# VHH binders against q84jc2: the designs that were tried, part 222

Target 1, 232 residues: q84jc2
Amino acid sequence: MSKMRNLVEEKFLEFYESWVIQLELYLHQLLIAHNNNTMSETELRHLISKLTTHHKAYYTAKWAAIREDVLAFFGSVWLNPLENACSWLTGWKPSMVFRMVDRLRKSRVVLVEAQVKKLEELRVKTKFDEQKIEREMERYQVAMADRKMVELARLGCHVGGESVMVVEAAVRGLSMGLEKMVKAADCVRLKTLKGILDILTPPQCVEFLAAAATFQVQLRRWGNRRHYVTHS
Key: E = the ipSAE of ESMFold2; O = the ipSAE of OpenDDE; V2 = 0.75 times the mean of E and O plus 0.25 times the DockQ between their complexes.

## First folded at step 12 (VHH)

Design pd83 (framework vhh_8fcz_2)
Fold by ESMFold2-Fast, scan of step 12:
Structure pd83 (fold): chain B 232 residues (1-232), chain A 124 residues (1-124)
Amino acid sequence: as target 1 above (232 residues)
Amino acid sequence: QVQLVESGGGLVQPGGSLRLSCAASGFTFSNYFMNWVRQPPGKGLEWVSGITSDSSYTTYADSVEGRFTIIRDNDKKMVYLQMTSLKTEDTAVYYCARSPDELQALFEEGFDVEGQGTQVTVSS
């Protein structure tokens, strides 16, 4: 049987579908800007600003939703199975974006030595922050097998006001732990995105954002196609 | 009437440790991203460290990474900066500052400095 959607899942599904449609429109503008060398620096900065505002809108909506139901973001109903398989703590893995940055080395707007050094420093810092979160996730998973959790599960089999309150408090504690981990991962994502955009020139920012949006849009299309498991 | 009161500064030897405190009042402390910023003698303000409203994430300037730790206590409405392995270049007036928007703080740094600061002097 199909999983029934709750209110948080329905509301975020509606938001996300609209958000992706707008991302595709921005991708079209980024590709035009990248392929045609007619835009001023001011025009390019304005386009970059539209994309950063669009990504900020995503995290604003996400953080509101995870406060209500963080579990909706694990195995999300608004993502297809391929998108869910590629997720790290409910979103893109921060260190993975540097693979997209590496493509800029072959662009017509080449990276200078100072940029290469700063990008490598950012890569190392991002990987370090990512590993901190992975250690927290490991501790969380180990805690699920803790003797205390076994006792709480046993109490959940017994009806009574005190048992109900104890189980509800434990579930709330688990959700709060996941909320903090998801928010920490999102903070690393935002800092990584900000760092890359600060290092790159406006034309390079347009190329980077176009590459990132292209990957996100194509991954969704591949997952939604007939026989997607064969073509991914 | 937003108020931030910094304390804990003093004179320390290089390699020493110091703990700074910031007491907040006049706003909903648990909703704000909090920062430590410093002003070295004869220079402008330099951002040092930041912490999310729920302590889920902390961030540091490259010059202090691994040496300083930012902590908050929402029940006490306090932000702390634990400083270790202090260097002469850490000499500055240290200020506690709130960011207008948490998500904006992570993407584009911006903060309000309200207090008098606390002087940290590192000298041999």
Scores: ipSAE 0.650, ipTM 0.851, lowest interface PAE 1.5, mean pLDDT 86

Design pd84 (framework vhh_8fcz_2)
Fold by ESMFold2-Fast, scan of step 12:
Structure pd84 (fold): chain B 232 residues (1-232), chain A 123 residues (1-123)
Amino acid sequence: as target 1 above (232 residues)
Amino acid sequence: QVQLVESGGGLVQPGGSLRLSCAASGFTFSNYFMNWVRQPPGKGLEWVSGITSDSSYTTYADSVEGRFTIIRDNDKKMVYLQMTSLKTEDTAVYYCARSPDELQALFEGFDVEGQGTQVTVSS
């Protein structure tokens, strides 16, 4: 375990802690809206907009950070070990949000046939996009193990000066490839989230977002055993 | 002055193809994510496709995936939309739009700067 963090890790840790606190506040508002049924559709749309803006802010900050140091997102210092263990390509697995959608089928408000059809189409498309990225990641990992990369690693250990520059160029290439894959995964996440919100009514959107935020917050609390009671 | 000029639209039968072009000027084209957006009759703007500044990544709305291809040429300051297997629901005025990144395509609206190009898919 390193005692030091680089500047990218320090900045994103500060950002992420504030972002999670705000997510918990939005979760509280979502639960009030869902349980009390007192908000107008206009008010519900404004609340949904706050949540989508909040998620957009996360990806804006993340993409700026990965341009500087994409490797910070593989084994993130701002996530506890449980959160890191549950990550798929530096974030939530897109198809998993359909478990939150399944809760809507058990709610008092029934999804209409047109919504069910569109959600199934989106689920299939999300799984397909997910598998494309998994195949690309597998190809990337195989390419990293080729004879040329192994030879460059050996040269970097034993020859000074020029070999260091060659290894640094190779590492930059690898980082650019990882950045591309992380962005591709995030795009599937964002398309999936937006797709669900576009299909659902405002009350259903509130219920969906509440379920998703509850899971994220609860996962963090479970991993942070010292704070279980204080995060109630 | 920033300008985006769309062209290539027309009347086409279902199953047909069209290629749309967008000529950009007045800004550093290679610094921007480029998008195609459309406005169907009586509806708001709908995002269709996007391409990164270096063409390393393209993204598509689910309704057009596998049928449309977005391409850019930074030297010519052009973005193109190759449309195949056109459907009646593709009928719209098509606009190109610049954005700082892909996030605008997913969560924000677009300001259209050009006159657009009309695509009508009908028998």
Scores: ipSAE 0.012, ipTM 0.395, lowest interface PAE 8.9, mean pLDDT 82

Design pd85 (framework vhh_8fcz_2)
Fold by ESMFold2-Fast, scan of step 12:
Formats: structure tokens, C-alpha cells, sequence
Structure pd85 (fold): chain B 232 residues (1-232), chain A 125 residues (1-125)
């Protein structure tokens, strides 16, 4: 259904553009909060909640969209080439957020021993979950060259009208496999994000979220102006 | 304490239309993805349609695409399913369902947080 596929891409592109604009507005609020020592814990928790809800909205919309057309996320028209080059299974690589956590250790943010231990445990768990998904993706890619798929391609040449139904069923099966894989990767992303926020204090959460949002926003801007970033 | 109350079902001829309503209470409605799920006679639950918290994105099962429209009104805490060109195969009990708090986990059919009694839709000639 190429028309249905185009509609999914158009709808999600419109959603994503608005979502990123709102992310930039939240980033501005996070930077103000980080530089302003007058905000109460309640106010900081409210801001953190806004960011958490915003990320949940993204994954809710994404899961709805991949149910219709998961392949739209592997050739995402709403991402520039630099963003796509940095993507791992249609999104950020979970373990990379620990690079942002490492920045908290080098800043004025004081991580206590208990937090450092929990973050290290989460990092190890996240890397393990990533490896499980990578093995599943490898199995999926091997299955694409499996004897069954080769036979289905051969049948497409010889069965006439029946070959259309057989090919469509095979393509649907492949899409369902990719949907499951993308959802698994997104689950790791969300568990990693939630895990970090559960370990950090509200001021540390604000600094972490500001770092993550800054990276995402700047990566998009750099990719949109890639000619100007090459010579820095 | 989550409550979802469905209404609007009934008997309709093939090719007819019905509008289902779901009244939500006990949670912050405007923060949740909402779904319609149905159970045909003698079969398991089948997901029908979904809508994001801000109505920015809607999705539909292949079997109802182009015939059903999902709409929500956050001020009234309502979600609706506008059904047109109804077929005998659409006969089912329709349930309003909230996407679980644990959106972080993989969900299969039946993993929705719904507590309504459902509303019966019967399409017959």
C-alpha cells in the first residue's frame, strides 16, 4: 500500500517537526532551571515530568506508526542524513546516554557512591540488552537470505496471480518481525532513560536532560547545515 | 479506579453507520493514548484503532481502514469511534482501552487496560 505508506510518513513527519519544536522549548526551560538556584524541588520535578511525558508521547506515536508501516522508520524522511547516520535501530543507541552521564561526573554535579554504582549496573544491563537486540537483528537479516525467502522470490516469477498473495504475506511477516525488533529497542531506550532519572536527584536530572536535549537539537542543526560543520 | 464506559452500540444493517462513545474517569485522560478493541463472537480480542493524547496521530487496523474514524475530546474526557460502511464481520463487543502505563514493555493482544463492560455492535441483514 504505497499510498498508505506515504500517509504514515507524512503524518509522522508533521508530528515529529512539532515534537522537536516543543523539545527545543523544553530545552530552554531546562537551561534556565540549571542556571537558576531559586527553583524548588517541586518545580524541578514538574519540569522533569514534562520532559518524561514528552518522550512518552514520542514513543506512543512511534509505536502507532510502526504498526501501520515500520519500514517508514528505516528510511525516515523526518530525519536528516547526519541523524540517520547516528541512528541505531530507528533511534538513539541506549548506551550512548551514559556518555552524557559521564559529563555529570566531570561537572559541578556531585554523584554519590550509591548513584555511581547504580548507574554502572544500569550501564551493564543496557549493554547486555543492546547485544540481545543486535543478535536478533542479525538473525532477522540472515532470515532475509534464508532458503524460504529465496523460494518465495522464485515463486514470484512462476505462480502468476497466486504469487502476489504469497509475496504480500511474506512482506507482512517481515514487517511484523521488524516491528517487534523496533519495539524491543524502544523498550531498552525507555527503561534506560527512566532508570537514569530514577537514580539522579532533580537538579542532576535537569542537567542530564539538558545535555541529552542539547545533543539531539544540535545534531539536527548540524546535519541541516552540514556544509558549515565540516571545517570547524 | 480507572473507569471506561462505552456506549452507542446497537443493531444496524450492512452498509450502515454507528458512533461509539467512551467516557473516561479516574486518570489524566489528556496524557494517555486511547484505543478501540473489539471481540467478535467466539474469537479473541482484536485491536481496531488508536489515537495519541493530543490527536496528532491516528492509526487503524487494515480491516477497518477508510471506514472507521477515531476522535477524542480531552475537555469532555471522551473518545469516539465513527463507523461507516459496516459489514457483518464488524459484529463484536467494542471496548475502549487505555494504553498501559508500562508503554516500555512489548504488548500483545489483550494487554490493554480496559475496565468497561463494552458496547455490542450487531450488523445483520
Amino acid sequence: as target 1 above (232 residues)
Amino acid sequence: QVQLVESGGGLVQPGGSLRLSCAASGFTFSNYFMNWVRQPPGKGLEWVSGITSDSSYTTYADSVEGRFTIIRDNDKKMVYLQMTSLKTEDTAVYYCARTPEEIYELFSQGDFDYEGQGTQVTVSS
Scores: ipSAE 0.000, ipTM 0.224, lowest interface PAE 11.5, mean pLDDT 80

Design pd86 (framework vhh_8fcz_2)
Fold by ESMFold2-Fast, scan of step 12:
Structure pd86 (fold): chain B 232 residues (1-232), chain A 125 residues (1-125)
Amino acid sequence: as target 1 above (232 residues)
Amino acid sequence: QVQLVESGGGLVQPGGSLRLSCAASGFTFSNYFMNWVRQPPGKGLEWVSGITSDSSYTTYADSVEGRFTIIRDNDKKMVYLQMTSLKTEDTAVYYCAKDSSELQDLWESGPFDYEGQGTQVTVSS
């Protein structure tokens, strides 16, 4: 089949392009706030709220889309090849966020001992949750190579009618399993993000969110500047 | 059905000790990170302590560090909270909690997908 975008892919591409433009605008506001130490706590909390609402909007749209076509998120058409290469279960790997937190420890923002302890507790918990999901994905991938699945693949190549129905049912089951795993991974992502923001002070939250958004925007720009020939 | 049943609460004087127990059923206990959370009178839920599925790591809230110890027994499907040097501020209903994996639970109810029935701890002279 030709490289056609289905309706889910087209709608999410439009959503994602708009969402990234807004993220870049919020990043600009975060950088201004980071360089302006006279900004009030209320103003900082409002900006942090805008970013958390923006991320919530992404997951709301994503979960609606994966209900229709979860496979669209494996090798997404709205992401460039570099962004796709850096994906872990359709998004960022939760534990990588702590590397950005480590940058805060070495910058102008001073973390008190209580915050360091809570961040380490969250890091351990996040790594544990991440490993659970990796084990589930491994079991899922092994099940894909199960003898019965191999037999279904063989049948799908040679027989119509009843065999086609059985293959279609199996594919639907696989998609539902992937949807559950993607949602589980997204829950760990949101739990990790919320946990970090709850531990950090408003100025530290702004610096953290600025670092995260800068990395996301820069990764997209690096990938988009890559030139490669399309083989027609 | 997931079920968590806490016990061991009671009235104790400041400086005293209590051991809370949580009996788990209806899920693969040895696969889950387990927590103790508490709700003081008139306040929201406060996370107290957590333990990894294999007991390799334990974590504690700053307010209880050095005073409380979390332990689990996977064979018996039990989580325990050993409390020492109790303070009046430790007065609360204590809940055993299984980690949340659902977006709605995280967004609306917080990081735990199931809390037990609770056990009351009152620290008073």
Scores: ipSAE 0.005, ipTM 0.232, lowest interface PAE 11.0, mean pLDDT 80

Design pd87 (framework vhh_8fcz_2)
Fold by ESMFold2-Fast, scan of step 12:
Structure pd87 (fold): chain B 232 residues (1-232), chain A 125 residues (1-125)
Amino acid sequence: as target 1 above (232 residues)
Amino acid sequence: QVQLVESGGGLVQPGGSLRLSCAASGFTFSNYFMNWVRQPPGKGLEWVSGITSDSGYTTYADSVEGRFTIIRDNDKKMVYLQMTSLKTEDTAVYYCARSPDELQALFEEGYFDVEGQGTQVTVSS
């Protein structure tokens, strides 16, 4: 059972390292496209599609892994301490991505009023969904301190087949609850990403994706070089 | 044999409420993203709402958000649509539909491979 948990962590670590290397390669392509602004709309759409497919591959692998061991994603071994500290329910906080969108206001390709209105509507929906999940997490944390759960914890101190089965069922229930919340958070992430890409033009999508990928790559680099980032 | 059976439709006044039910059989219901879609008279299919396999996430078309609630019961293999504040434009045949891939369903509204026979909802005074 512990062997399966180790295998999940090892397999996802290997997957994630390869996934980040490919993200860096895509980031290079996004920055070239953004800086030169010489690619056709068809070429830009193809590049955007590669990034979208890359992100979908991440969530496909993640959901398979959390089905086996959701706790591996809380304090993940494939993330450095800074990346883990910046995580909201095992990933990026959906509403924060709109900070990347705000930078498009200062870029060469300016957002039109219709786009600004649609992005604001999406931001409001995203924050609403985010708050729903935060309330579910609060209920989960309260349930952990519930009288019945405290009684189950006390039962775990006694040796007996019946008490062992009851405690195991409770632990499985807790893991299933976390899996459900993590998947819900990922659903909000996926819907937010899709919504932004549907509102933006291809050049604006490239700029947005480049900003997001730059932040993700730099956060990893900053965390790995923490002796230059941490104050004495 | 994969089967989806809708029920609960009927005639209701504007501002009224109805609860639609869909009974699923012939597949592992708890593995699938489920949808409600509708077809108004003389128009094409319109996606209404979706729910993840574990009920962790729900999503709605802008036209029904805040008025409709999608719920599922995996033990009973049922999906429901609770409709409130009904409008005349909600008049349609309502279908329950299964999505072949949950992750793709989040990226593509109306991504489904199986639908039931439908239940008629008429909102009229």
Scores: ipSAE 0.737, ipTM 0.886, lowest interface PAE 1.1, mean pLDDT 86

Design pd88 (framework vhh_8fcz_2)
Fold by ESMFold2-Fast, scan of step 12:
Structure pd88 (fold): chain B 232 residues (1-232), chain A 125 residues (1-125)
Amino acid sequence: as target 1 above (232 residues)
Amino acid sequence: QVQLVESGGGLVQPGGSLRLSCAASGFTFSNYFMNWVRQPPGKGLEWVSGITSDTSYTTYADSVEGRFTIIRDNDKKMVYLQMTSLKTEDTAVYYCARSPDELQALFEEGYFDVEGQGTQVTVSS
């Protein structure tokens, strides 16, 4: 059925599948770099740059897609049910990455006190930004139950004429609000990622990026196994 | 012709407040990430604050966090910087600056393709 998946969903599904394949290739390179300790600082920075560019490409494609249809990113068809269940505003929850960073304190190259202090400052700022967005989402959800929205929903009970136009305008308004919140969440994600990479040394960056990519790839594999079973 | 024109600078005492304005013309203002940057006497440019094209996100240098607020009005093509609890260290020429790529602006401080003429802020007793 043509309406089961729109053009934005189809285009982004194709993009995302290719993007994940490339992420797995980069993960392999990160793991080799982490295990061998033979790469120069310049070589490690080049690899980190490849990952940063790869994540930038994801957000470039995502922001183009949400401008067209932000709702495609809530319950995304390119994500399995487990990936969707673990999503916070269409992506990873920014503060969760600090749990991965905490592991670096016991890794081959330990964090110095100055780095620990800067990471804690970043964690606090990230949590503050998350809470601000969560309050905005709460306001949005309350507005959905507002008298005006209830009245618009009643008008939409019978498809036809003027009532369809009013409902369409309301849905467009809701979508614009969601687009703004998703973009705010993505900005927190990007600033959190950039902040961590700026604080860490190149070997620590490689270890962090490897941990993050491993978690993303494994979450997808765990969910795909369950998805296969439930669709069998 | 792309143009950014700052105003609102002046002399204030420590602890005081100022509101800077930036008027944009010659481009689709609502498509661009906007910044405030400053140049203290005898020093290089220091990034101060940024705001996304849709006002969804604002970001600040650690030195001004909690004291400054960046605001934009896309209909009026204006960016503002509300400064409170001013310190002598805030003395600088303040510039409005446009970032050519919004996503890149979040990864690179100082990613600007257009800067305004500047407005002088002096914090002195």
Scores: ipSAE 0.725, ipTM 0.883, lowest interface PAE 1.1, mean pLDDT 87

Design pd89 (framework vhh_8fcz_2; at its last look DockQ between E and O 0.80; V2 from the best seeds 0.70)
Fold by OpenDDE, look of step 13:
Structure pd89 (fold): chain B 232 residues (1-232), chain A 125 residues (1-125)
Amino acid sequence: as target 1 above (232 residues)
Amino acid sequence: QVQLVESGGGLVQPGGSLRLSCAASGFTFSNYFMNWVRQPPGKGLEWVSGITSDSSFTTYADSVEGRFTIIRDNDKKMVYLQMTSLKTEDTAVYYCARSPDELQALFEEGYFDVEGQGTQVTVSS
């Protein structure tokens, strides 16, 4: 059985499929760069910039979409169940990327003490920001059981006329709050990513981005295999 | 025309507090990421704090984290910077600055243009 999708879901699905394809292309470039010791720092920085721009494009599209229907991102149809299961407030958990950095450290990447210190500081900050968001989300979730939601629940079985208007108004109010929460989470993601990239050298950035992109792509692949879902 | 008018600066002793204000006009305030930046004597501009268009997120330079608080009022087209536990190194001309791209502002520190005259903050014993 196919799930019913609204217009926002359909549009974003199409976008995301294309975006992932491009990500895979960038991943390929990152891997080449990682394995090619002949690339100049300028070239590496350019590649890093392309990736950051690519991510910016994602959030540009996302934020445009959530203004229309933020609820679409709670149960993202463009993601497989595994991807969704790994999602925190409609995206990757910011603190997760530090695991990737740790993995780099255990591999070929040598971080100087100053970098290690900065990364730890960033980790702590990121965790703090995550917790702050979570607390706000909790408060918001509790507040969802307000008059509007009660009305929504009451009218949910009687869709028509004035009732529909009331329900829509209630949903709009809820959506506005959720949108703010999602944006907040995304900001933490972006700041975390920026922070890491600011701490790492260009070669290290490339390796990190390659690892991150690999994880994202593989997670998608794993999820697709498990659930027999094909995504472009 | 775009106008950003900073105020609230002054002379304060170390450990003191100040609240800066910025009045914005001439653009759709609620669409912009807003920043506070500062220029210490003899130094270049440094980013201090930022706030998203909908106040969903605030961010601070490490040097001011925990001491400064950025707030905005989209209805009044105001952005504020509450400064506490001020240090001598906080001495600077402070500017309110808008970022033309909110997302880009999150990726790049210093993605802003100074358009106002700033307000002088001097922290001295």
Scores: ipSAE 0.785, ipTM 0.904, lowest interface PAE 0.6, mean pLDDT 91
Fold by ESMFold2, look of step 13:
Structure pd89 (fold): chain B 232 residues (1-232), chain A 125 residues (1-125)
Amino acid sequence: as target 1 above (232 residues)
Amino acid sequence: QVQLVESGGGLVQPGGSLRLSCAASGFTFSNYFMNWVRQPPGKGLEWVSGITSDSSFTTYADSVEGRFTIIRDNDKKMVYLQMTSLKTEDTAVYYCARSPDELQALFEEGYFDVEGQGTQVTVSS
């Protein structure tokens, strides 16, 4: 059982557990700021900056780790199965974040028409970037199918020395392709996050960041509880 | 020593095309997010385009999206800007610049430390 994780996975699990604990602490600060009518714009922007810095730290660690083992981020050992099931290319799906914005708009956040227009433009751009990545994934999957067929044909021929070079090239191609797609997806995530925070006012940013952090924390808690707490 | 040398500028009519080049030296080029920035006459610097270290993602200012393409060649330590459908408002000195932190470059417009001497692009009849 102790062989379920390699060194990259063990290191990132340790990092991620610490990172999530800090995210929960920031969530509590966001909820306090949400209820505090006397905080200045400067104070709110400072808190928002702490959250964006925290997210940047996650991607800094992630991009270092994917250089070592990108496959660790597909079905990650530091995430429960529910968290993994909600992943799109190793993270949250950029276009789905706008559902959080829509929910806030229905409940507690009043957006002026200029903000609504900018958010719709961003939603369209985000969806366009997602679709571009999905087309790239499709091309990648086709290439992988062709590569697999080559390997099956070689097993029938029993050719030794040349097979090592073909397998090595295939493994390098797989790793480089997946790493690039993961980075592209992360870039879309970061640009979408930045875009939303630029459109929203500081109090609205606090609401959005609180909702996003709450979702992430709850997904982790609910996924961890599936064996011990059943809904009647 | 970090050096970025831009070239390929010139005089072009509206609707024309031009390809800028930037030769990099003195740093590990393949580790850096690279940018094109421009300075229109009498104005400050304006970010134009950026590309991740491995070309996994490219990004463009709204004013040039669909018309300009950023490309890099890590083996040759080159970054290029292919410009098409040029307009008079594209007239500027164009600079190549690197960003010290690739992730921060995605959060901050104009996040770059190093500029070359630039290359003049003039779009006019």
Scores: ipSAE 0.535, ipTM 0.802, lowest interface PAE 1.9, mean pLDDT 84
Fold by ESMFold2-Fast, scan of step 12:
Structure pd89 (fold): chain B 232 residues (1-232), chain A 125 residues (1-125)
Amino acid sequence: as target 1 above (232 residues)
Amino acid sequence: QVQLVESGGGLVQPGGSLRLSCAASGFTFSNYFMNWVRQPPGKGLEWVSGITSDSSFTTYADSVEGRFTIIRDNDKKMVYLQMTSLKTEDTAVYYCARSPDELQALFEEGYFDVEGQGTQVTVSS
């Protein structure tokens, strides 16, 4: 339904624009905290909590939206082409965040050996969960091709109202399969984020969150400039 | 009334298998993240496994990963725990538990608002 799709897209676009503006404000606070050694552990934990709550708000809104129209997330109007090109199942690729963690090894906030071991264990688990979802995605794409071949074959044999019912059931099944894969990917993202935050100290969490938010904000800015130039 | 009822516990030898069942009633089961939690003799509660409302994601404690499988059937309002390669350390009362919020359950172990009566699993030779 085009009207329902438009409403989901409009609602999520409005939400996402506001969410990114607030992320930029939190990034500013994270950078101040990172550059100033005057904040207490309690103040750092409060800031980390604000970021965690902000990310949870995103997934709350996203899961409500995909329940209504998961396909909106595979052609996201609220993302520029560069953001869409960098997406893995409608969001960041979980294993990618460990590259941001690698920067902590070179910073003044150095990881101790016990943290390095726990992060490597988390990286391995994250890659395993990621690969499992990728195999499910491959199976889905193969099944989609097989279904299209079946439908093409059925079009060679003219069938009345029965074909409409079968096609509707198939499309509903496809959407449900995508919704489950997107939610699975988001669950891996949430578990990966929590795992990293549980391993890191509060100052290291601030540095990690600042790096992640900086990358997200800069990717959006880079893509918006390119998009403007191509449309101008 | 919100209720969770476990069954399927018993005595098994090390290396054996058991399947636990949890029957839910009094709430919209398909909206909730569900967990298995255990309490070994003389110890506190230990989270074992969790499953999202739509079975899109499952998660396990390190001690049981690769040996246990959590499954749900929303039509039957059931959660199952398939246990294989059982160890003496798996001896415990096993409880089915509901999480009040699915997203928060992914961030907080032990985030439960309803627990069942429990079923005893004893692994011994």
Scores: ipSAE 0.749, ipTM 0.896, lowest interface PAE 1.1, mean pLDDT 86
ESMFold2 (binder alone), look of step 13: mean pLDDT 82; pTM 0.849

Design pd9 (framework vhh_7aqx_2)
Fold by ESMFold2-Fast, scan of step 12:
Structure pd9 (fold): chain B 232 residues (1-232), chain A 125 residues (1-125)
Amino acid sequence: as target 1 above (232 residues)
Amino acid sequence: QVQLQESGGGLVQAGGSLRLSCTTSGFTFSNYFFSWFRQAPGEEREFVGGITSDSSYTDYADSVKGRFTISRDNAKNTFYLQMNSLKTEDTAVYYCARSPDELQALFEEGYFDVWGQGTQVTVSS
């Protein structure tokens, strides 16, 4: 039911709303840093570290939550419909961030050839890891439509303790498979983020993180401020 | 008490293969992220590959991707590095390592609390 929230959904909704408020505060600091030519490398690295710590806190909370109920992350109640429509395996699609990196080519500080080469290598690696996960998801979807699963679903329509337990075991197995795929996708996200930050200079990292945070914040605002009448 | 022990190192010709094993004891194996690192004489220690607690994700250094494969056997409390198409530049002491926090290990390569003593791999031309 759309109005029912389980404990995992309620707890993560509370966490996520607080997390987004803090992200907006960090975005403000990133924008100030981007426009300020007097910040030292140490100060910029400290700000970048705050942002990476903030993102790691998100994945710490997410992995604890998916261990309890991975399905809460498919069609999440803490995301608006636009945010949900833009998700790939419960989060941002890793290869999409390279479009944001491409915008840095139009910035005040252009990427040097060595950085362009390393970013292309990272893009290829990220796309390869994405395709591996997409093949796993395809196999999962095929397994859901498999004759054995169709027969288990039919069995679930019959009253009986033993048949109920067999169906519950199958559902548990499917949930564990999704949890593993979501965690794999998050690992690709973390490695992609780390890779980009390792290649970029501190000022470029600030610009990249500001662009990423701006997109996240604006996507949420666009979805929330859409002109429509909702009936509860 | 807590122990990591490498085995399987040795001398091999370029183009050959070796399989390294890291046997562990004294802790709940299935809860940990594991990695392989290597260090050539006079060089910094470098990351080779890592594997999550549930085998959901494996990570590799670009220099070994496609040639090396990391795997784990939770029933045997052991994890492995299969090294194929070996090059002379792969010559190093190989170390296995445990991380108490896999998210940190994925983002910060230095976040490892227990290390093996190392095993020598020498690749001749």
Scores: ipSAE 0.663, ipTM 0.854, lowest interface PAE 1.3, mean pLDDT 86

